# VHH binders against StAR-related lipid transfer protein 4 (Stard4), part 5

Target 1, 199 residues: StAR-related lipid transfer protein 4 (Stard4), of Mus musculus (Mouse) (q99jv5)
Amino acid sequence: ASISTKLQNTLIQYHSIKEDEWRVAKKVKDVTVWRKPSEEFNGYLYKAQGVMDDVVNNVIDHIRPGPWRLDWDRLMTSLDVLEHFEENCCVMRYTTAGQLLNIISPREFVDFSYTVGYEEGLLSCGVSVEWSETRPEFVRGYNHPCGWFCVPLKDSPSQSLLTGYIQTDLRGMIPQSAVDTAMASTLANFYSDLRKGLR
Key: E = the ipSAE of ESMFold2; O = the ipSAE of OpenDDE; V2 = 0.75 times the mean of E and O plus 0.25 times the DockQ between their complexes.

## First folded at step 1 (VHH)

Design D2 (framework vhh_etentamig_d1)
Fold by ESMFold2-Fast, scan of step 1:
Structure D2 (fold): chain B 199 residues (1-199), chain A 125 residues (1-125)
Amino acid sequence: as target 1 above (199 residues)
Amino acid sequence: EVQLLESGGGLVQPGGSLRLSCAASGFTFSSYAMSWVRQAPGKGPEWVSGISGSGGSTYYADSVKGRFTISRDNSKNTLYLQMNSLRAEDTAVYYCAKRGYSYGLWYKSGYFDYRGQGTLVTVSS
């Protein structure tokens, strides 16, 4: 319970950061990616935002841990629920594909995940937790608080606004320029892949 | 109580085809990834194929890729394995298997929450 409250409050704090603190990292059709130095580690807090042509519940159901995530997400290669507390609360382990010709090798993450109501929409958030079991084919990464806000679009209730905050320590020895390039690209691809995956 | 019941096995000649079915009950079928696992006489179990809860993502062992197709009908709580271009080396008991909320590459790890009783496939002339 304590971890879910702290995580939720941290994401709401990120959502209230003033526009002038963000710098554009990438802007493509129908999605903007910003970043600012992280207060949690020697890296960046990324923000992405774009409109979805679907309702809040369907959008978040495709993002949170469950049967639909792997159908559309090109980066995520596996997803396991290790401990299930409630329908909206679990510990999950997921893996990601290698990037930039394997300059960034496949990663593994173990995250506490929590989905809760936020205003007229939903927030699905996560943060890495300690997990002793590792697999040699993956480097264990670490997600500082991350999450996705989805709220109905004003005056267009069949559409929603999806805002993400991603704060990932990929660990290992990777050039920072490679990390920066991969993160911005990954977030832009997330939106285009999700839009195609929504049914 | 989780129950899995396989059917569709039998004797088939090399180059032939068979379609296996697995009837599932006792859980919300669409919420779980499903797999097919086989065990040849005198050998350990081999993961064959996996499918996500929605059916949108499928995975195959290299030994069956291009020949086998996994699918599911969530309205009927049924898992399928279409087996084409069968070879003598495909002879095995085929099991329907449920893993918790496991998706993607974790199918290859060999972890399963539940396994059915199996259906025998014999590929011989």
Scores: ipSAE 0.005, ipTM 0.216, lowest interface PAE 10.3, mean pLDDT 84

Design D3 (framework vhh_gefurulimab)
Fold by ESMFold2-Fast, scan of step 1:
Structure D3 (fold): chain B 199 residues (1-199), chain A 124 residues (1-124)
Amino acid sequence: as target 1 above (199 residues)
Amino acid sequence: EVQLVESGGGLVKPGGSLRLSCAASGRTFSSYAAAWFRQAPGKEREFVSAISWSGSTTYADSVKGRFTISRDNAKNSLYLQMNSLRAEDTAVYYCAAKTYLRYSSGYPSEYDYWGQGTLVTVSS
């Protein structure tokens, strides 16, 4: 559909952004997180990259909306498929835990999700859509185009390179320093949690 | 990667019931879409039913209301419950699985993994 094509093209555009446009936001064991000002809203586009000790299909199957996401992702507290268009394409609603001693209260997101082939690997991407039903215990956040690229390593085919682009408007009344701290930390934690989930 | 092995085929009378099973190897099976196809003597392989990872099901018109597809991800298994069987249902039944790569075109070419088949004969 037009939504899936536009979303895919946007993520490919992010993936082509030159190295010198990114600023290191956080660097921990086996993962680097960068950011640059977002062109979609008054916040940042984050990039994270690290090596996974697993093949592309297994890595992406743990990330995309599906039966395994909640098994490893400490931030995500629920996941509901609201509308299923095709095997690789759905609208999902998910919730996230509070952060920084509840300075960031639990959020809710409603995202269009699409998984497609990319080069020798896969791209799983998403973007928030309008959804009228809200739940009062959550603040509705908004994901501008986000996604995960996973490709095999040339020198080690049993390993893959996972690159993520995250662009989240948490909304509400949150100090900017808290948003910045939470975003960089959750991306680093995503990698460590996923690595444990794959094993 | 996944390997598929069908079982449960056999001889049954018209109006009878039969349950086919497909055992998958590998912990990644729960992320795959799965389907049943069949091939009658002298005919091409045809679609019977499919189930997505979210549990969404699709059926061929010829089996709708009579057959039920289901999966048990904890057991890495796919099932086809066949009720009100007819002589025309006689065929070798295949289970199939695919990754969520949309850009494969057509049936059965969309499916990456296939079992060897199990024979179902409906005869009086």
Scores: ipSAE 0.000, ipTM 0.161, lowest interface PAE 12.9, mean pLDDT 83

Design D4 (framework vhh_7n9e_1)
Fold by ESMFold2-Fast, scan of step 1:
Structure D4 (fold): chain B 199 residues (1-199), chain A 125 residues (1-125)
Amino acid sequence: as target 1 above (199 residues)
Amino acid sequence: DVQLVESGGGLVQAGGSLRLSCAASGFTFSSYAMYWGRQAPGKGREWVSGISSGGGSTAYASSVKGRFTISRDNAKNTLYLQMNNLKPEDTALYYCARGPRITIFGSVYNAFDIWGQGTQVTVSS
């Protein structure tokens, strides 16, 4: 199967994981973050879920590679589309700010990105790929399969449910407690920042 | 049966205003991001503005930022471009388009085959 088919199938598998396999990592008013041990690497698969006061296409348009992502995402410091294959498919390179007073230094990721219909909504997913160019100011991180499902709320069609699966190897020598703190906070902040960006 | 039909162009004096409309049919308008582009005589296509499917986010080319406003009415399947403080260099055929954004690679603009016929805007003096 192609990379886009394998990636899509992997995210659908994550979306099918039973409720009781997840452990709450962080819970704030409008978003819950869970985690479970990853099957891909020696780390965690994180799940985040919350309601957006906007329709599916607008939410996903702000998340997928494009002009809107940097306008609202405070963690992301740059985004370059390196290759564009189809209207819903590209390779992008992005960088992230340092975290926890630079205990986690700035990271760089190079990801294949694919957006496809899923039930009555959309799935935007990604996975890191090999890229030979390196920049010394960044540590190259690695995203195992990650993605965002967005579906309309049945009782409120102008609202949508956003569910994310994030599986990031930050690499380098970072204390486990710092990784755990950063990942949960990053996902909660993603939701609050996106909600502000949708105004 | 996908159609995009532009209207509202015309002759206007420098410093004037025009409002363009694009009527969409044959697809679920509220599910797509929409764009305005233009082509001046003897020049290539230029992206002008884009709006997200729900209307919550907009983007503009630097040449028009602060002067043009893109908006949409999903109930009427209509896209708009309010053009203020028009300049002679804004003279072009303006057309609307459906689909992926054009600001990262200029060549992606030419990949679109779902365009309206366009509406001519001419700015004098």
Scores: ipSAE 0.000, ipTM 0.137, lowest interface PAE 16.9, mean pLDDT 80

Design D5 (framework vhh_7ocj_1)
Fold by ESMFold2-Fast, scan of step 1:
Structure D5 (fold): chain B 199 residues (1-199), chain A 124 residues (1-124)
Amino acid sequence: as target 1 above (199 residues)
Amino acid sequence: QVQLVESGGGLVQAGGSLRLSCAASGFTFSSYAMGWYRQAPGKQRELVAAITSGGSTRYGDFVKGRFTISRGNAKNTVYLQMNSLSVEDTAVYYCAAKYLYSSGWYPTESYDYWGQGTQVTVSS
């Protein structure tokens, strides 16, 4: 499909961006978060990277749309598959918790989701789509192309390298400083939460 | 087209062992999480064990340490090794399959495909 091809190509393009174009946004012991100005909207494209103590398939099975995501992800509060097009391709709706003492109120996203092989690993990616049904308890956010690459580590095949690209327009009226703080912290927390969920 | 065929059930004495097999056809087996459920007469189906496409496993509380789920993707088959069987394990055992977007740890009704079941009877 055209949308899955464009999405995959966009994520591979992000994965090919040279190191000198990124600026460190947050660095903790086991994860680094970078950002650069987005070419899609007036915000940032974030990159996060860290090592998982698990094999590619198990890591991506916890990340791709499904109830396993809710078992470990503190940010995601619900996930529903709305349409199932192909075995690796769906439209999903998910919700997120409020952040920063509810300065960022709960959001809702409706995303096309696609999981495909990438090198010796997997890529699970998504992009928001138009969806007319809204729920009043949520603000509809918008994900420009986002995704997670997971590949085996060369010298440790029981471990994998997880790299994420996140490009979220939270919408509403939120100060950019609050968005920046929330995004960097959310990505660092994603890694620590996932690591706990895999154990 | 899509089929899940269970085998290996039967009558066994308490303390014995059985190995159940579920042969899958008509779908890309390696992309599906697989589960074993059981149902005794008059009861709801309950989870026995589940295994994701990546090999991660989950077990029902009453079978932990006694049962082991495994899969052979080359043969499109999921297995349940049942050790130290007790009378309370008597039930029809069902194989179930759920596509990649689920962990195999879903409510009974959310699985995509179900087998017809195999009877396991444990006598004292």
Scores: ipSAE 0.000, ipTM 0.149, lowest interface PAE 15.4, mean pLDDT 84

Design D6 (framework vhh_8ghr_2; at its last look DockQ between E and O 0.49; V2 from the best seeds 0.00; counts 0 for: pae E 9.6 > 2, unsure alone 60.6 < 65, grease 26 > 24.2)
Fold by OpenDDE, look of step 2:
Structure D6 (fold): chain B 199 residues (1-199), chain A 126 residues (1-126)
Amino acid sequence: as target 1 above (199 residues)
Amino acid sequence: EVQLVESGGGLVQPGGSLRLSCAASGFTFSSYSYIGWVRRAPGKGEELVARISPSGGSTSYADSVKGRFTISADISKNTAYLQMNSLRVEDTAVYYCARKYGWSYLSGYKSAFDYWGQGTLVTVSS
């Protein structure tokens, strides 16, 4: 309960950051990615935003831990629930595929995940937690407070605005420039893949 | 024990309607799974017709049935439904209800349908 409240509040703070504090990292036709230096680690906090042609509940249901995420997300290779508390609160372990022509090797994450109502939409957020069980074949990454806001468009209730905040420490021996490039592209691809999944 | 039992199949004329039911037992619809309707037509392979995540309410349809079929679930009854309207001859098939668990603990592999019903026959003929 303490973790979920703190996590939610942190993401709300990120969502309140003024536009002039962000710098464009990548802009494609249907999605914009911004970044600013993270206060949590020696990296960037990324902001991604795009309009989805679907209702909030369906969008978040595809993002949150559950049966849908592995169907469309090409970066996620496995998803396990290690512990569940309430319907919208769990600890999950997931693995990712390699990136940038395998320059970035696969990673493992253990995250606390929490989904809650936000305004007329939903917030699905997460943060890495300590987990003693290790698998030598994977490098453990770390997600600082991350999350996805999804709210309906005022003029089009069948569409929603999806805004993500991501600050991931991949750890390991990876050049920072490669990480920065990968993150911006990954977030852009996330939207593209999600749109395909929602069709 | 997990069990899925289909009902509602039968003979119908083209343009007609049927409603299939899938009664689930041994698990709850809130258990991080979704329910799918899969059909097998004579001489054809399996086709996922529709799926629903009962806990989240999300649905997905095959292009072949979009606008005609509606999948729904009643959590209180632990039952999933497939409303089939504007039926066509090519919809003739055995319709199976199946469960897919959202993740596999300690497997590291993508989950697949792990339980199936016995199926119900839908015949569309003039």
Scores: ipSAE 0.022, ipTM 0.418, lowest interface PAE 4.5, mean pLDDT 89
Fold by ESMFold2-Fast, scan of step 1:
Structure D6 (fold): chain B 199 residues (1-199), chain A 126 residues (1-126)
Amino acid sequence: as target 1 above (199 residues)
Amino acid sequence: EVQLVESGGGLVQPGGSLRLSCAASGFTFSSYSYIGWVRRAPGKGEELVARISPSGGSTSYADSVKGRFTISADISKNTAYLQMNSLRVEDTAVYYCARKYGWSYLSGYKSAFDYWGQGTLVTVSS
């Protein structure tokens, strides 16, 4: 219960960070990715933002733990709901593909996930939790608070604004340049893949 | 234990309408699953026609049926529906109701439907 409140409050704090504290990491058609040093670990908090040609409910249903995610996400290779508490709250385990010719080997994450209303839209957020079972084919990564805000565009209610905050410790011995390259590209690809998935 | 039972198929004239029902038992509709309608015409491959997240209300349609078909769900009855309007000869197929839960193979396969109904035949002819 308290975990969902702390997680939500943390994401709202991220959403309130001043524009001048962010540095552009990647800017491609219809998506901008920024980053700043994380206050949680020795890495970065990434922010991504772009417009979706769909309503909030459809966008968030494609992102939250559930059946839509794997239909479009090229990075995510599996998603298991380990504990299902209620419609908006679960513990999930997911895996990701290797990246950069396997310089970043496949990762596994176990996250508490929570979806809640936010300003006429939705917030779907997560944070890694301790989970004793490990699978040798994966390196266990760790997500500090992460989440996706989706709100309707004013005067264009069939469109929405999707803003993500991603704060991932990939663990292991990976060159920082590889982490930086992979994170920025992953977030840009997230938007292009999601847009195709919504069609 | 988990069952999906289709009903409502039959013979209709071009331009007619049918409503297919998919009664689910052994599980409750939730945000962690969606219900899809998949059709297969004789000698053709499978086509995913429509999908719905019953709890969230999110829907998706194949281009071939957009504007003609509407998918819906009644959570209290644990039943999904496919309302088919302006039917064409090309819509003739066996229609399957299927459930997808949020899992997939690590080998890189997309998430598959984990349970299927028996199918219901829809024939559109004069």
Scores: ipSAE 0.443, ipTM 0.727, lowest interface PAE 2.3, mean pLDDT 87
Fold by ESMFold2, look of step 2:
Structure D6 (fold): chain B 199 residues (1-199), chain A 126 residues (1-126)
Amino acid sequence: as target 1 above (199 residues)
Amino acid sequence: EVQLVESGGGLVQPGGSLRLSCAASGFTFSSYSYIGWVRRAPGKGEELVARISPSGGSTSYADSVKGRFTISADISKNTAYLQMNSLRVEDTAVYYCARKYGWSYLSGYKSAFDYWGQGTLVTVSS
């Protein structure tokens, strides 16, 4: 309860950061990615924004923990629900494929996940939690507070605006240029793959 | 013991309609499971036709049936349905109800379904 409230408030705070504090990191078609130094770790907080041609409920159902995520997200290779509290929150463990010819080897994450109403739409957010079990084929990464805001477009009610905040510590010994390249590519692929996965 | 029992198959003319039912026993629908309809046509592989979340909030369809088929669920009756309209000869197949229930998901895996019904034959012919 207290974890979900703090997580939600942190994401709302990120969503209120003024535009002049962000620096554009990448722009691909109609998706813009910004970044700023993270206050959580020695890395960056990324912001991404783009329009989805679907309603909020369907967009978020394809992002939150569930059976839809693995149909479209080419980076995610597995997802386990370790603890199930309610329909809107759980502890999940997921894994990612290697990137950049395995310069970034496969990762695993154990996250608390929470989905809640936000304005006329939804916020689906998460943060890594302590989990002692590790597996040798994966490096345990850490997600600092992250999430996706999805709200309807006022002039186009069949469309939604999807805004994400991502700050991932991939852990291990990775060149910084590889980290920056992987983050930019992951965000661009996320939007394009999600668009293909929606009906 | 988990069981899925299909019913409602039969012979129908092109352009007709048919409603398939999938009665579940040994489990109830939950937040982390979904029901799918898979068909196997003669000489062809298996095709996932439709999926529905247990809440009925999210659905997906194969391109071949979009706009003609509707999947639904009645949680109080523990039953899923496939309404098949504007049927074509190409829809002739054995239709299986299948469930994914569990705490692990695998990307793009057909074997992700852990329980299957017996199948019900749908024949569309003039």
Scores: ipSAE 0.011, ipTM 0.360, lowest interface PAE 9.6, mean pLDDT 84
ESMFold2 (binder alone), look of step 2: mean pLDDT 77; pTM 0.781

Design D7 (framework vhh_etentamig_d1; at its last look DockQ between E and O 0.04; V2 from the best seeds 0.00; counts 0 for: pae E 13.5 > 2, unsure alone 63.4 < 65, placed apart)
Fold by ESMFold2-Fast, scan of step 1:
Structure D7 (fold): chain B 199 residues (1-199), chain A 126 residues (1-126)
Amino acid sequence: as target 1 above (199 residues)
Amino acid sequence: EVQLLESGGGLVQPGGSLRLSCAASGFTFSSYGMSWVRQAPGKGPEWVSGIRGSGGSTYYADSVKGRFTISRDNSKNTLYLQMNSLRAEDTAVYYCAKLSYYQGSGTYFKNYFDSRGQGTLVTVSS
């Protein structure tokens, strides 16, 4: 199919970018965040990677649109499915909390979401779509292609390697330094929050 | 096509207990947060309690905190409200409500509903 195939291929292309093209943006225990200039907009494509103490299916089930996401994600404040196409394919609308003492006000995103097999694991990916309904309490952000790859660890099958690619245009009037700081911290927090949620 | 059917209401003495149930159909129950909302005679609706789709997080109005417990059984598509230490001011029609959003944070449980059932009457009197 056109949109799901194009999205999947784009994420696989990101996953193939050479290591020397990335620059470390943030490194904490058990997670590294890198970035490189985006080819899609005036911002960055972020990459994050870390080990999960859980199997692929359980990790991705906590990330994809579904019942678990808001139980652990500190950033996401609502999630709604606007259209279902298949069990693994939908259009979702979600909102995020304000950040940096509300220097970044709450955002709203409307994304096409698709989950598919990748190697011995899974890929859950998304991209923003046009949606005319807006709410004044939120600024509509835009996600260029983004996604999460999760594959089993070769030397420890009860663990998995989670790699994310995030490419978000927050829009609005915010200083670029605030955007950069928030993005790196959000990705590091994603890993620590998810690890707690998998308990 | 969302259907919510409340049951378990009745007459109870102050200090007594009741357990309300809500049978849900027409949507993927485990994916949506649920709330209990009540409306006393002649007054506007008051949010009482909320629970996330997984059952992992619960929220309560200050007026019921420590006395009421919300729970759900996703295998049965059923929402519950255990009400203990009931007071005359708890007298109201109790409505099961589905969140407008797939899921939400605590504040969303108070304000954003797109469906509610027909209600079940709880009367607390001596």
Scores: ipSAE 0.012, ipTM 0.393, lowest interface PAE 8.6, mean pLDDT 87
Fold by OpenDDE, look of step 2:
Structure D7 (fold): chain B 199 residues (1-199), chain A 126 residues (1-126)
Amino acid sequence: as target 1 above (199 residues)
Amino acid sequence: EVQLLESGGGLVQPGGSLRLSCAASGFTFSSYGMSWVRQAPGKGPEWVSGIRGSGGSTYYADSVKGRFTISRDNSKNTLYLQMNSLRAEDTAVYYCAKLSYYQGSGTYFKNYFDSRGQGTLVTVSS
């Protein structure tokens, strides 16, 4: 309970960061990715935003732990719910595929996940937690407080504004420039893949 | 340690054919999807083709569809790429790449790689 509250408040704080504190990292046709130095680790906090052509509930259902994420997310290779507390709260373990032609090897994450109402939409957020079980074929990454805000567009309720805040420590031996490049691209691809998945 | 070794590259005229091979070791070959990627001079890497671990499903970039055929022999830990009707724009270093194990049921081939070989050069020129 304390974790979920703190996590939610942290994400709300991120969501209130002024526009001038962000720097554009990547801009594609229908997605913008910003970044600023993270206060949590020696890396960046990323902000991503794009409009989704679907209602909030369906968008979040595809993002939060559940049966749909693996159907569309190219980066995620597995997803297991390790502990389930309530419908909107769990500990999950997921793995990611290698990226950038083996520059970034597969990662494993164990995250506390929490989905809650936010305004007229939803917030799905998460943070890595310690987990003793290890799998040697994966490097354990760490997600500092991350989350996705999804709210309906005021003039078009069938569409949603999806805003993500991501600050992932991939750990391992990776050139920082590669991480930065990969992260921005990954977030852009996330939107692209999600859009395809929502078809 | 994952090892991938490409072979079969060379010089060929437009319209010609080549067959690339990739010898894999250091992992359970049949458990992983495999891909071919290529990189032309001055260009970034381009995904070419992919095949599931079982060999039952194959995928191709639009640029090579109908001309290239990916296959694998799991008993030999070998990946193949049959390239027909080669064009000048096919000139590149070709790499075989190992995918991470994917447990999802997605409609898209997961073309993220955790390993690749040193590559083999294919030059298409008259």
Scores: ipSAE 0.006, ipTM 0.242, lowest interface PAE 12.1, mean pLDDT 89
Fold by ESMFold2, look of step 2:
Structure D7 (fold): chain B 199 residues (1-199), chain A 126 residues (1-126)
Amino acid sequence: as target 1 above (199 residues)
Amino acid sequence: EVQLLESGGGLVQPGGSLRLSCAASGFTFSSYGMSWVRQAPGKGPEWVSGIRGSGGSTYYADSVKGRFTISRDNSKNTLYLQMNSLRAEDTAVYYCAKLSYYQGSGTYFKNYFDSRGQGTLVTVSS
């Protein structure tokens, strides 16, 4: 199976995890963040869910590698496409700002990105790949399989339900409580910032 | 098929101004970063300026910073370059270029684009 097929299947598996396996990590406004222990590393798999006031294609176009991501995502500080394969997949390198008064220093990720159909919507997913070039101003983090499912709301086709599965190994020596706080807050802020970016 | 059609070039005196346009078709214009690249006679291409797909961030080569302004109108699928305080060394064919994905740094705009037009000639002469 190709990397894109394995990645897609993994995200579909996460999307089928029963509700009683999740524990609420944060609830703010109309966004809920849950978590469960990761099977990929010594950390958590996070789930986030909320309604977006836009159609699937526009929501996903603001999340996938593209021209709008840096306009709204306050955490992401740079995005470079390193390799193109097809219009729906690439290798990208991105960086994030320091968090929690720089207890978490800026991070860099190099990810394979893949966007594909899912039901009446889209799945945009990714996973970190090996990339030997490093830069001293960043800690190289690692994203285990992550992704965003976006489907139309049945009774409101101009709105979408956006569900994310995120499992990021920030690497480095960081207190676990700081990691937990940063991940839950980052996911909640992701939704509020994306809503502002969709205008 | 991606098509990029530059216009607005011409003859101008030193210190003058021109506004270049690039009409884009064959792709979702607002989803892609765009650049201006120029090529003087007998020289290799030189990246001039870049802009994110949303129009939110702009980038400039040092040689044009403060004199040129890149902009876009996504409702008209049009990229612009306002060129002020023109100098003889600005004489070149100017191309607009489409990026495959938006990059957050000017370095990527300098080194990666997958389509360009036929260009529009700008001549700065007395």
Scores: ipSAE 0.000, ipTM 0.181, lowest interface PAE 13.5, mean pLDDT 83
ESMFold2 (binder alone), look of step 2: mean pLDDT 80; pTM 0.818

Design D8 (framework vhh_8k46_1)
Fold by ESMFold2-Fast, scan of step 1:
Structure D8 (fold): chain B 199 residues (1-199), chain A 126 residues (1-126)
Amino acid sequence: as target 1 above (199 residues)
Amino acid sequence: AVQLQASGGGFVQPGGSLRLSCAASGFTFSSYAMGWFRQAPGKEREFVSAISRSGGSTYYADSVKGRFTISRDNSKNTVYLQMNSLRAEDTATYYCAAAPSREQLFKYLSGDYDYWGQGTQVTVSS
């Protein structure tokens, strides 16, 4: 219970960071990606934001652990719910594809996941937890607090604003420029893929 | 015609193992995600496991994780379910199913599958 409260409060704090603290990492049609140095590790906290042509509940249902995530997310190669606590709370294990000609080899993450109401919308957030089982085909990565805010667009309630905060330690000796390239591209691809996956 | 032929079911004692096979014909197997579902008498049909078109992604129901392994051989148009440490609760008719696969698409709800086999019975009893 206290882990869900701390995680939620941390994401709300990220959502309150002032515009001038962010630097643009990538800007493409209908999505902007920013970054700033992380306070959690020697890397970056990434922020992505864009408008979805769908309502909050449908958008978040495609993102949170559940039946739809693997249908649209090109980066995620497997998703296993290891422990279900509530309808909105679980521990999941997921894997990601290799990137940049395998300079970033496939990763595995074990995350606590929590979805809760936020203003007139939803927040789906996660953080890596300790898990002893490892698989040799994957490098165990670590997600510091990460999450997705989705709120109705003020002037168009059938649309929503999706804002993500991603803070991933990929582990290993990967050049930071490779990490930066991969992170910016995968966040832009996340929006493109999700838009195609929405029903 | 599209056909999915499941086989390998049978009677087994608790703690035993069975390997189910599903042979596919009549469609481009390597373009389809494959899944296994089961239905026990008087129960709803439930998801067991699924595998992406390439075999690179797998998903398992909580009740079978660590005990069952799904795999496929695209050269033989066959999907497999290796079932270890079987329990009485695993008694059911097992069905294989095929779903059209987009890039990175992975399906595990029964409504997502277009083609279904006739099933193979698994009975776990002391």
Scores: ipSAE 0.000, ipTM 0.121, lowest interface PAE 18.1, mean pLDDT 84

